# Ledger of designs, part 49: miniprotein binders against q96jn8r1131to1294

Target 1, 164 residues: q96jn8r1131to1294
Amino acid sequence: TLEFLENHGKNILLSNGNRTATRVASYNQGIVVINQPLVPQLLVQVRIDFLNRQWTSSLVLGVITCAPERLNFPASACALKRAAWLLRGRGVFHNGLKICEKFGPNLDTCPEGTILGLRLDSSGGLHLHVNGVDQGVAVPDVPQPCHALVDLYGQCEQVTIVNP
Key: E = the ipSAE of ESMFold2; O = the ipSAE of OpenDDE; V2 = 0.75 times the mean of E and O plus 0.25 times the DockQ between their complexes.

## First folded at step 6 (miniprotein)

Design tb11 (at its last look DockQ between E and O 0.52; V2 from the best seeds 0.00; counts 0 for: pae E 3.5 > 1.5)
Fold by OpenDDE base, look of step 6:
Structure tb11 (fold): chain B 164 residues (1-164), chain A 96 residues (1-96)
Amino acid sequence: as target 1 above (164 residues)
Amino acid sequence: DELERKIEEIIYRAMKLVMKGELEEALELIVEAIRLAVENKDEELLVTAIWIIAYIARKLGDPELLEKVLELAEEAYELTKDPRIKYYIERLEKRL
């Protein structure tokens, strides 16, 4: 069963069998990691449950290739400087470096109810899915094992893991 | 760290070239980044550089290049013992 790990950002409260993450304070400290590593046949999806328009920016999606149980989370996923591939806005980032300027829809403008998915293909390409639509390869040849990461940042205050 | 910043800049430029499909020019830059990363013992930057060069090598498909990149990756692995580099070594060996 897919669920968020107990090791998470300081402002996160887990519920619903650890399938729902809620950021209960401020605009940051909201990183969560999904327990099972990504494998080619697995589509991991989260639904944006609640957006708080008080803040700017929104959730960050991506993968990490380090042990998530031992990770000391920074206040934002953007501060991860190792083993991180992230989707923020329309950009793709690796360890802080912007490796793609425009990819998929702007994550900062996805409304509540949007379902975002991550999937590895057989070549190690990381795909983004938006409401079931494959947006293509965001990151080529991601090392395995890797874990899906969600940063409940800015506007995004709650997400839930959903089945395909 | 001035050298670290230099390496990061080279990696950034190389990636931009990759995104434009200018793989040969990107290759030249990333080789330099690898050399500097080894010199400065920047393990994470080295891992990143190996990721990029492995991608370029596979896309270009030149057998001699693939062999050279494999050697570079093996050297990098000996220095870092990073499992991500091992992953790339295995893919290079299988020509995946």
Scores: ipSAE 0.756, ipTM 0.891, lowest interface PAE 0.7, mean pLDDT 94
Fold by ESMFold2-Fast, scan of step 6:
Structure tb11 (fold): chain B 164 residues (1-164), chain A 96 residues (1-96)
Amino acid sequence: as target 1 above (164 residues)
Amino acid sequence: DELERKIEEIIYRAMKLVMKGELEEALELIVEAIRLAVENKDEELLVTAIWIIAYIARKLGDPELLEKVLELAEEAYELTKDPRIKYYIERLEKRL
């Protein structure tokens, strides 16, 4: 069973058997991590449940290759300078370094109800899925083990893990 | 610092070439990034650059390049002791 880890950003409350994450304050401190490693072919999906359009930027998705159970999370995922590959807006970032300018749709504009998925292919390529549509390889050759991460940043105040 | 920013810029340019499939051009840039990261003793940028050059070598599949990059990765592991580099080494060995 996929769940969010109890180790998370300080503004997060978990509910629904740790399958729903809600950011209850501010715009940051909203990092959550899936409880199981992202192994090849596993599709991890979250649905955007609630957007607060008071803020302009939104959800960040990605993977980390460090052990997440006792990690001290920064205020935002993009402050992770080590062991992180992130999708933010239209960009792809590795350890805070932008490695691709335009990949897939703009995550800052995905509406409520959007289902976002992360999957490793058999070659270790990280794929983003949007409403079931594979956007292609965002990051080649992600090291294993890695863990799927969601940063409920800005507009995105609630996500729920959904089964494929 | 300025050297760190220069290394980051080279890595960014190399990854853009990787994503375009221009692996030989990416290889030239990432070799320079590795040299500078070693000089600057920047372990995180070195690990990142080793990841990229290992990926390029595996995709190009040239045995001589694979052996040279494997040697580079082994040297980087001795400098950093970073377990991510062991993962890259294993994958290079499997490609050989």
Scores: ipSAE 0.079, ipTM 0.499, lowest interface PAE 5.9, mean pLDDT 85
Fold by ESMFold2, look of step 6:
Structure tb11 (fold): chain B 164 residues (1-164), chain A 96 residues (1-96)
Amino acid sequence: as target 1 above (164 residues)
Amino acid sequence: DELERKIEEIIYRAMKLVMKGELEEALELIVEAIRLAVENKDEELLVTAIWIIAYIARKLGDPELLEKVLELAEEAYELTKDPRIKYYIERLEKRL
């Protein structure tokens, strides 16, 4: 079963059998990681449950390639500098370096109810799904094993893991 | 750092070409990024550039290119001792 790991950002409260993550303070310290590595064709999906439009930026979605169980998470995913491929706003980032200006929708404007998915293809390509629609390859060659990551940043205050 | 920003720009342009399927053109850019990253002693950008050139080499599949990129990756590993480069070396070797 897919769950969020108990090792997470300081402002996260896990509920619903560790399938729901809520940021209960501030705008950051909201990193959560899925408890199993991505394998080819496994689709990890989260639903955006609650947004606070007071903030401009919203959640970050992506993968990390280091072992997450004892990792010391920074305040925000953008500070992951060694083992991360992230989707933020409209951009794709690797270890803080923008590698694509425009991929998929703007995550900062996704409404409540949006279902966002991540999967690897057989060649190690990272795919984003939005409401069941494959957006294509965001990153062509992610090292394995890797784990899906969500940073409940800014607007995003709650997400829930959902089945395809 | 002005040189660091130049390397980042070259890497960004190379990745844009990779995503468009223009692998030969991307290769020319990423070779320059590697040269500059070594000159500037920028280990993080070197590791990123090695990831990209290793991907290009595996995708193009040219045996001569694969061997040259493997040699570059081994040199980058010696300079950095970064285990991420060890992973890329293993992926290149599998392709041979």
Scores: ipSAE 0.332, ipTM 0.735, lowest interface PAE 3.5, mean pLDDT 90
ESMFold2 (binder alone), look of step 6: mean pLDDT 80; pTM 0.765

Design tb12 (at its last look DockQ between E and O 0.81; V2 from the best seeds 0.00; counts 0 for: pae O 1.8 > 1.5)
Fold by ESMFold2, look of step 6:
Structure tb12 (fold): chain B 164 residues (1-164), chain A 96 residues (1-96)
Amino acid sequence: as target 1 above (164 residues)
Amino acid sequence: DELERKIREIIYRAMKLVRKGELEEALELIVEAIRLAVENKDEELLVTAIWIIAYIARKLGDPELLEKVLELAEEAYELTKDPDIKYYIERLEKRL
């Protein structure tokens, strides 16, 4: 069963059998990680449940390649300087370095109800899905094992893991 | 600093070429980025550059290139201790 790990950002409250994450304070400290590593054909999907449009930036989505159970998370995923491939806004980042300006939709404008998915292909390519539609390879050759990460940043106050 | 910004620019341009399928041109850029990152001891940028060159080398499949990139990755691992580079080393070795 896909769940968010108990090790998460300080402002996160887990509910719904650890399938729902809510940021209950501030704009940051909202990192959550999925409990299963990505393997080919495993599609991890989260639905954006609640947004606060007073913030400009929204959630960050991606993967980490370090063991997540005891990791000390920074306040924001963008501060991860190792073992991280992240999608933020329209950009793709590796360890804080922008490696692509435009991939997929602008995450900062995705509305409530949007379902965002991550999966690996057989060659280690990380795919983004938006409302069931594969956006293609965001990042080639991601090391395995890796875990899906969501940072409930800024606008994003709640996400729920959904089945395919 | 100015060298760090140059390395960042080269890496970004190399990835843009990779996405276009221009692997040989990307290779020339990323080799330069690696040389500069080692000179500047920029461990974060070196890790990114090694990921890119390892990917290019496996896609191109040239044994001579794979051997050269493996050597670079080993040196980068010693400098950075980044486990992701160890993963790249393993994948490069399997291609030989």
Scores: ipSAE 0.662, ipTM 0.884, lowest interface PAE 1.7, mean pLDDT 92
Fold by ESMFold2-Fast, scan of step 6:
Structure tb12 (fold): chain B 164 residues (1-164), chain A 96 residues (1-96)
Amino acid sequence: as target 1 above (164 residues)
Amino acid sequence: DELERKIREIIYRAMKLVRKGELEEALELIVEAIRLAVENKDEELLVTAIWIIAYIARKLGDPELLEKVLELAEEAYELTKDPDIKYYIERLEKRL
């Protein structure tokens, strides 16, 4: 019963029962948020469906700790200055500040068909999963409740929620 | 500004130490980052630094440190009104 929320970036179109998000214009305004909180043990996964290689950077993945219904989405997720833990390229960011340079694979180079997952462990650590492989703890001690966020930025124009 | 750049660099170095398990060294750096962020009135960097020091204090488990960090977090909440800081306060209180 995982779905993307109807509150999303201006360039997003939801389809497939709100399980597929498509960015229909430009390179930005593509933020989507999962409807259920990311509770410990829940693995939320999205598949990269379509990449437009005219752009150099690609999707951003992470969590937000504010209520999704109150969000006025910025043009890109990395412009969020509060309540945001994000993975972009190989970097880990808190509120727009880079706190780790190299974590996991480079998200800017993941091909179509890649499945990216987010999961909280029992200690509140945020894990990234890539094609079923746990990359480890990207961020310790994330506040709860939090929601999974995907920014269809640059190259990434479509993602679909997939079951574990 | 140059001070903001310096605070960002200190926080980055503190996180590298946290990931290596060098929590006492990370604590020294993050205390300095908090002091500078307050001086510079940088609410955003203050929020990040409070997250890191709260995590360090809970991992180390020292009661005196937990009490001092709880006081810092309460002051930071008054300055920033950031709800994530309330979450850190609750976690610190529970750890005590």
Scores: ipSAE 0.807, ipTM 0.912, lowest interface PAE 0.8, mean pLDDT 92
Fold by OpenDDE base, look of step 6:
Structure tb12 (fold): chain B 164 residues (1-164), chain A 96 residues (1-96)
Amino acid sequence: as target 1 above (164 residues)
Amino acid sequence: DELERKIREIIYRAMKLVRKGELEEALELIVEAIRLAVENKDEELLVTAIWIIAYIARKLGDPELLEKVLELAEEAYELTKDPDIKYYIERLEKRL
């Protein structure tokens, strides 16, 4: 069963069998990691449950290749300087460096109810899914094993893992 | 830093070309990025560039190129000890 790991950002409260993550304070310290590593053809999806329009920016979505159970999470995903491929806004980032300016829809403007998915293809490409629609390869040749990461940042205050 | 800015720009352009399948041109750009990253002793940008070039090399399937990339990756790993670089080294070795 897919669920968020107990090792998470300091402002996160897990509920619903650890399938729901809620950021209960501030605008950061909201990183969560899904327990099962991504394998080819496994689609992992989260739904944006609640947005607080007080803030700008929104969730960051991506993968990490280090052991998530032992990771000391920074306040935000953008501070990850190794083993991290992230989607933020319309950009793609590797270890904190922006490597693509425009990819897919703008994550900062996705409304509540949006379902975001990550999937590895057979060649190691990381795909973004939006409401079930494959947006294409965000990151080619992702190291494996890797785990899906969600940073409940800015206006994004709650997400839930959902089945395809 | 002027060199850092230049390297970043090259990487952006290379990734765009990769997405379009224009791998030969992307390769030329990334090689330049690697050269500049070494010159500027920028480990962060070097790791990213090595990741990209490894992907390009595998897609192109050129054995001579793969060997060169492997050498670069090994050098980069010695400098950075980045486990993702190690991963790519192992994958490249399996193809040779």
Scores: ipSAE 0.207, ipTM 0.637, lowest interface PAE 1.8, mean pLDDT 89
ESMFold2 (binder alone), look of step 6: mean pLDDT 75; pTM 0.682

Design tb13
Fold by ESMFold2-Fast, scan of step 6:
Structure tb13 (fold): chain B 164 residues (1-164), chain A 96 residues (1-96)
Amino acid sequence: as target 1 above (164 residues)
Amino acid sequence: DELERKIEEIIYRAMKLVMKGELEEALELIVEAIRLAVENKDEELLVTAIWIIAYIARKLGDPELLEKVLELAEEAYELTKDPEIKYYIERLEKRL
């Protein structure tokens, strides 16, 4: 059973059996991590439940390769300078460095109800899925074990884990 | 830092070529990025560049290239002590 880890950003409240994450304050401190490693064939999906249009940027998602259970999360996932592969807006980032300008849809414009998924293929390629549609390989050769991360940044105030 | 910006730009261009499957051209760029990152003592950019060159070497499968990239990765690990590089070393060894 997939759920969010008890260790999370300080503005997060978990509910629904740790399957729903709500950011209850500000625009940051909203990082959550899935409780199981992202192994090949595992599709981890979250649905955007609530967007607050007061803010301009939105959800960031990706993977980290460090142990998440006792990690001190920064205010924003993009501040992680080690062990992090992230999708933000249309960009792809490795350890805070933008390595791709335009990949997939713009995450800052996905509406409520959008289902976003992460999956590793058999070659270690990280895939983004949007509403069930594979967007292709965002990042080749991600180290394993790795863990799926969602940063409820800016507009995105609530997500819920959705089973395939 | 102007040199840091130059290294970042080379890495970015190399990744574009990797995603297009232009691995030989990407290899030329990433070798230069590694050289500059070592000279500039930029450990963070070195880790990113090693990830890319290790992937390219494994995909091309040339034994001579694999051996040279393995040596580069081992040197990069001595400089950075970043465990991410150990993963790339293991994958390169397995490919050989």
Scores: ipSAE 0.633, ipTM 0.850, lowest interface PAE 1.5, mean pLDDT 90

Design tb14 (at its last look DockQ between E and O 0.90; V2 from the best seeds 0.82)
Fold by ESMFold2, look of step 8:
Structure tb14 (fold): chain B 164 residues (1-164), chain A 96 residues (1-96)
Amino acid sequence: as target 1 above (164 residues)
Amino acid sequence: DELERKIEEIILRAMKLVMKGELEEALELIVEAIRLAVENKDEELLVTAIWIIAYIARKLGDPELLEKVLELAEEAYELTKDPDIKYYIERLEKRL
């Protein structure tokens, strides 16, 4: 079963059998990682449960290619300078470098109830799904193994893993 | 750094071309980005550029290009020690 790893950002509280992550303080320290690597045809989905619109930016979604179980997470996923492909706002980033200005929806404006999905295709392409709709390849040729990551940043205070 | 901004702009343009399927034009840009990143000793930009050129080379499939890009990736690994570059090297070798 898909769960968030016990190794997570320090402001995260896991609940619901480790399928729900809540950021309980501040605006950062909210990184969570899915407990299984992505394999072709595995769709990892999270629902945005709670947003606080007082903050400007919202969650970051993506993958890491380093082993997550004992990694010391930075305060935010945007500070990952190695082994990270991230979707943030409207952009796509590799190791902190913007590689695409606009892909899919603006994550900073997704409302509560939005279901965001990550899937790795057979060629290593990372796909974003939004409410069940494949947005296409965000990033080609992601190294494997990789793990799905969510950073409950800013506006995003709670997400829950949901089944496809 | 003006040179860093130039390299970043070239990489962004190359990725736009990659996503449009214009691989030969993207290749020209990313080769220049790699040259500049090596000269500027910008390891982070080099890692990204190597990922892109390795992908382009495998998609185009030309053996001479694959060999040249493998040599570039090996050099980049020595400069950066980034484990993802080892993955790209393995993928390039498999293509040959």
Scores: ipSAE 0.755, ipTM 0.904, lowest interface PAE 1.1, mean pLDDT 93
Fold by OpenDDE base, look of step 8:
Structure tb14 (fold): chain B 164 residues (1-164), chain A 96 residues (1-96)
Amino acid sequence: as target 1 above (164 residues)
Amino acid sequence: DELERKIEEIILRAMKLVMKGELEEALELIVEAIRLAVENKDEELLVTAIWIIAYIARKLGDPELLEKVLELAEEAYELTKDPDIKYYIERLEKRL
């Protein structure tokens, strides 16, 4: 069963069998990691449950290649400088560096109910899915094992892991 | 840092080419990025550059290139001790 790990950002409250993450304070400290590593053809999806328009920006989605159980999470995923491939806004980032300027929809403007998915293909390419539609390869040749990461940042205050 | 910015721009351009399948041109750019990253001691940028060149090398499948990239990756690993670089080293070795 896919769940968020107990090792998470300080402002996160897990519920629903650890399948729902809620940021209960401020706009940051909201990183969560899914327990099972991404393996080829496994589609991991989260639904945006609640957006708080008080803040700017929204969730960051991606993968990490370090052991998530031991990771001391920074206040935001943007501060990860190693072992991190992230989708933020329309950009793709590796270890904090923008490697793609325009990919897929703007994550900052995805409405509540949007289902975002990550999937590794047989070549190690990381695909983004939006509402079940494959947006293509966001990151080629991601190291394995890797874990899906969601940063409940800014507007995004709640997400839930959903089955394909 | 101006040099850092230059490296970042090169990497971004290289990735655009990679995603278009223009690997030869991407290779030229990323080699330069690696050189500059080493000179400027930008370990983080170096890790990214090594990831990109390793991908390019594997896609191109040129044995000489693979060996060269393996050497670069090993050197970079000694400098950064980044586990992801180690991952790419292992993958490169399997292709040789």
Scores: ipSAE 0.842, ipTM 0.934, lowest interface PAE 0.6, mean pLDDT 95
Fold by ESMFold2-Fast, scan of step 6:
Structure tb14 (fold): chain B 164 residues (1-164), chain A 96 residues (1-96)
Amino acid sequence: as target 1 above (164 residues)
Amino acid sequence: DELERKIEEIILRAMKLVMKGELEEALELIVEAIRLAVENKDEELLVTAIWIIAYIARKLGDPELLEKVLELAEEAYELTKDPDIKYYIERLEKRL
């Protein structure tokens, strides 16, 4: 069973058998990581449950290639300088460096109820799925093992892991 | 910072070419990115550039390029100690 790890950002509260993550304060310190490696063809999905439009930007998602169980998380995922491939807004970032300006939908504008998915293809390409629709390869050749990461940043205050 | 903007432009252009399959043109840009990373002791940029050039070398399959990029990746690992570079090294070795 997919769950969020108990090692998470300081403002996160886990509930629903560690399948729901809520950011209970501010706009940051909201990183959560899925407990199982993202093995090829596994589709890991989260649903946006609650958006607070007081804030401008919204959630970030992607993968990390370091062991997450004991990682000391920074205030935001975009502060990770190693082992991180992230989708933020319409951009794709590796270790804080923008590698694509416009990929998929703008994550800052996805409404409540949106289901976002991450999957590795057999060639190690990272795919984003939005409401079941494959957006294509965001990142080629991701090192393995890697783990799916969600940063409940800004507007996004709650997500829940959903099965297909 | 003008240098940071120049680096972002090079990487964005290289990645567009990679995604289009224009690998020889992308290779030229990534070689420039590696030069900038080494000159400026920018370890994060070096890791990004090694990831991209290793991918390009594996897709092109040219044995001389694979050997040269493997040497670059080994040097980059010594400088950065980044474990992701070990993964790129293993995949380059399998392509040889």
Scores: ipSAE 0.832, ipTM 0.920, lowest interface PAE 0.6, mean pLDDT 92
ESMFold2 (binder alone), look of step 8: mean pLDDT 76; pTM 0.687

Design tb15
Fold by ESMFold2-Fast, scan of step 6:
Structure tb15 (fold): chain B 164 residues (1-164), chain A 96 residues (1-96)
Amino acid sequence: as target 1 above (164 residues)
Amino acid sequence: DEKERKIEEIIYRAMKKVMKGELEEALELIVEAIRLAVENKDEELLVTAIWIIAYIARKLGDPELLEKVLELAEEAYELTKDPDIKYYIERLEKRE
């Protein structure tokens, strides 16, 4: 079964059999990683459970290509300088550098109940799914193995893994 | 800082071309970005640029380009020690 790893950001509390992640303090230190590699065609999905609209920006999601089990997570996923492909707002970022803008919907405005998914296609392209709708290829040729990452940043204080 | 920003802008423009399928135009831009990143000793931007050029070379499929980009990726690995570059090298060797 898919679960969040017990190695996570310092402000995270896991519940519901490690399938729900709650950020219990501040606006950062909220990184969680899925316990299995994102192999091609595996669709990993999370639902946004709770938004604190006092903050401006919201969750970040994507993949990392380093081993996550003992990784010392930075305060924000966008601070990762290596091994990271991330989606934030409408931007696509590699190792903290914005490489594309206006991809998919604005993640800073997705409401509670939105289901966000990550999937690799057979060519290694990373896809974003929003409420079951494939947004297309955000980035090509992601190295493998890679691991799905969610950063409960800013507004997003709780997510739950959901099955397709 | 100023030179770093120029390299970042070229990478951004190259990626726009990649996403539109304009791979020959993207190649011209990313080659320039790599030259500047090496000159500036910017390991982080070099890693990003190698990812992009490796993808372009595999999609264009030109054997001469694939050989040249493979050599570039091997040199970039020696400079950066970034493990993702080893993956790009493997994909280049498979000649999709």
Scores: ipSAE 0.839, ipTM 0.917, lowest interface PAE 0.6, mean pLDDT 92

Design tb16
Fold by ESMFold2-Fast, scan of step 6:
Structure tb16 (fold): chain B 164 residues (1-164), chain A 96 residues (1-96)
Amino acid sequence: as target 1 above (164 residues)
Amino acid sequence: DELERKIEEIIYRAMKLVMKGELEEALELIVEAIRLAVENKDEELLVTAIWFIAYIARKLGDPELLEKVLELAEEAYELTKDPDIKYYIERLEKRL
């Protein structure tokens, strides 16, 4: 079964059998990682439960290719200099470098109740799913194994893993 | 910063070309990105560029290009110690 790892950003509190992550302070230190590798065709989904409009940017999601169990997380996912492919706003980032300016809907504007999904296709392409709709390939040829990551940044203070 | 803007433009253009399947044109841009990464000791850019060029070489399938990119990836691994480069190396070897 899918759960968030006990190794997470310091502002995170896990509940609901490690399926709900809540950021309890500030706007950062909110990185969580799914407990098993994102193998091809596995769809990992999270629902946005709570948005705090005090902040302007919102969650970041993507994959990391390093072992997450003992990783020392930076304040934000976009500060990861290695082993990270991230979706933030409408941008796609690899290791802190913006590689695509506009992909899919703007993650900063997704409302509470939105279900966001990550999936690798058989060719290693990373797909974003929004409310069940495949947005296409955001990143080709992602190294494997990789692990799904959510950064509860800014507005997004709570997410819950949901089954397909 | 002018250099940062130049790097972003190269990478954006390369990504668009890769997504369109225009791989020879993308290859030219990524070779320039590698040059800039080495010149400026930008290890993060080097890893991004190795990911791109390894993908392009595997898609094009030219054995001479595959061998050259494999050598380049091996040198990049010694410089950066980035484990993702080992993944690219394995896939390049498989394609050969």
Scores: ipSAE 0.667, ipTM 0.851, lowest interface PAE 1.3, mean pLDDT 89

Design tb17
Fold by ESMFold2-Fast, scan of step 6:
Structure tb17 (fold): chain B 164 residues (1-164), chain A 96 residues (1-96)
Amino acid sequence: as target 1 above (164 residues)
Amino acid sequence: DELERKIEEIIYRAMKLVMKGELEEALELIVEAIRLAVENKDEELLVTAIWIIAYIARKLGDPELLEKVLELAEEAYELTDDPDIKYYIERLEKRL
């Protein structure tokens, strides 16, 4: 079964059998990682449960290609300088560098109840799914194994893993 | 750093071409980005550029290009010690 790893950002509390992540302080230190590799065709989905709209930016979603079990997470996922492909706002980032503008919906404006999904296709392309709708290929040729990462940044204070 | 910003712009433009399927035009840009990243000793930008050129080379499938990109990736791995580059090297060797 899919769960969040016990290794996570220091402001995270896991509940619901490690399927719900809550950021209990501040706006950062909210990185969580799924407990098994994102193998091709596996769709990993999280639902946005709670937004604190006093903050302007929100959830970051993506993959990392380093082993997450003992990783010392930075304050925010976008500070990762290696092994990271991330979606933030409408941008796509590799190792902190913006490589695409205006991909998919603006993640800073997705409401509570939105279900966000990550999937690798058979060619290693990373797909974003929003409420069941495939947004297309965000980036090609992600190294494997890779692991799905969610950064409960800013507005996003709670997410829950949901089944397809 | 002005040179760093120039390399970032070239990489951004190359990725736009990759996503449009314009791989030969993307190749010309990413070769220049690699040259500048090596000159500027920018390991982070070099890793991004190697990812892109490795993908382009495998999609184009030209044997001479594959061999040249494999050599570039091996040199970049020695410079950066980045495990993702090792993955790209393996894919290039297997021509997957």
Scores: ipSAE 0.815, ipTM 0.912, lowest interface PAE 0.8, mean pLDDT 92

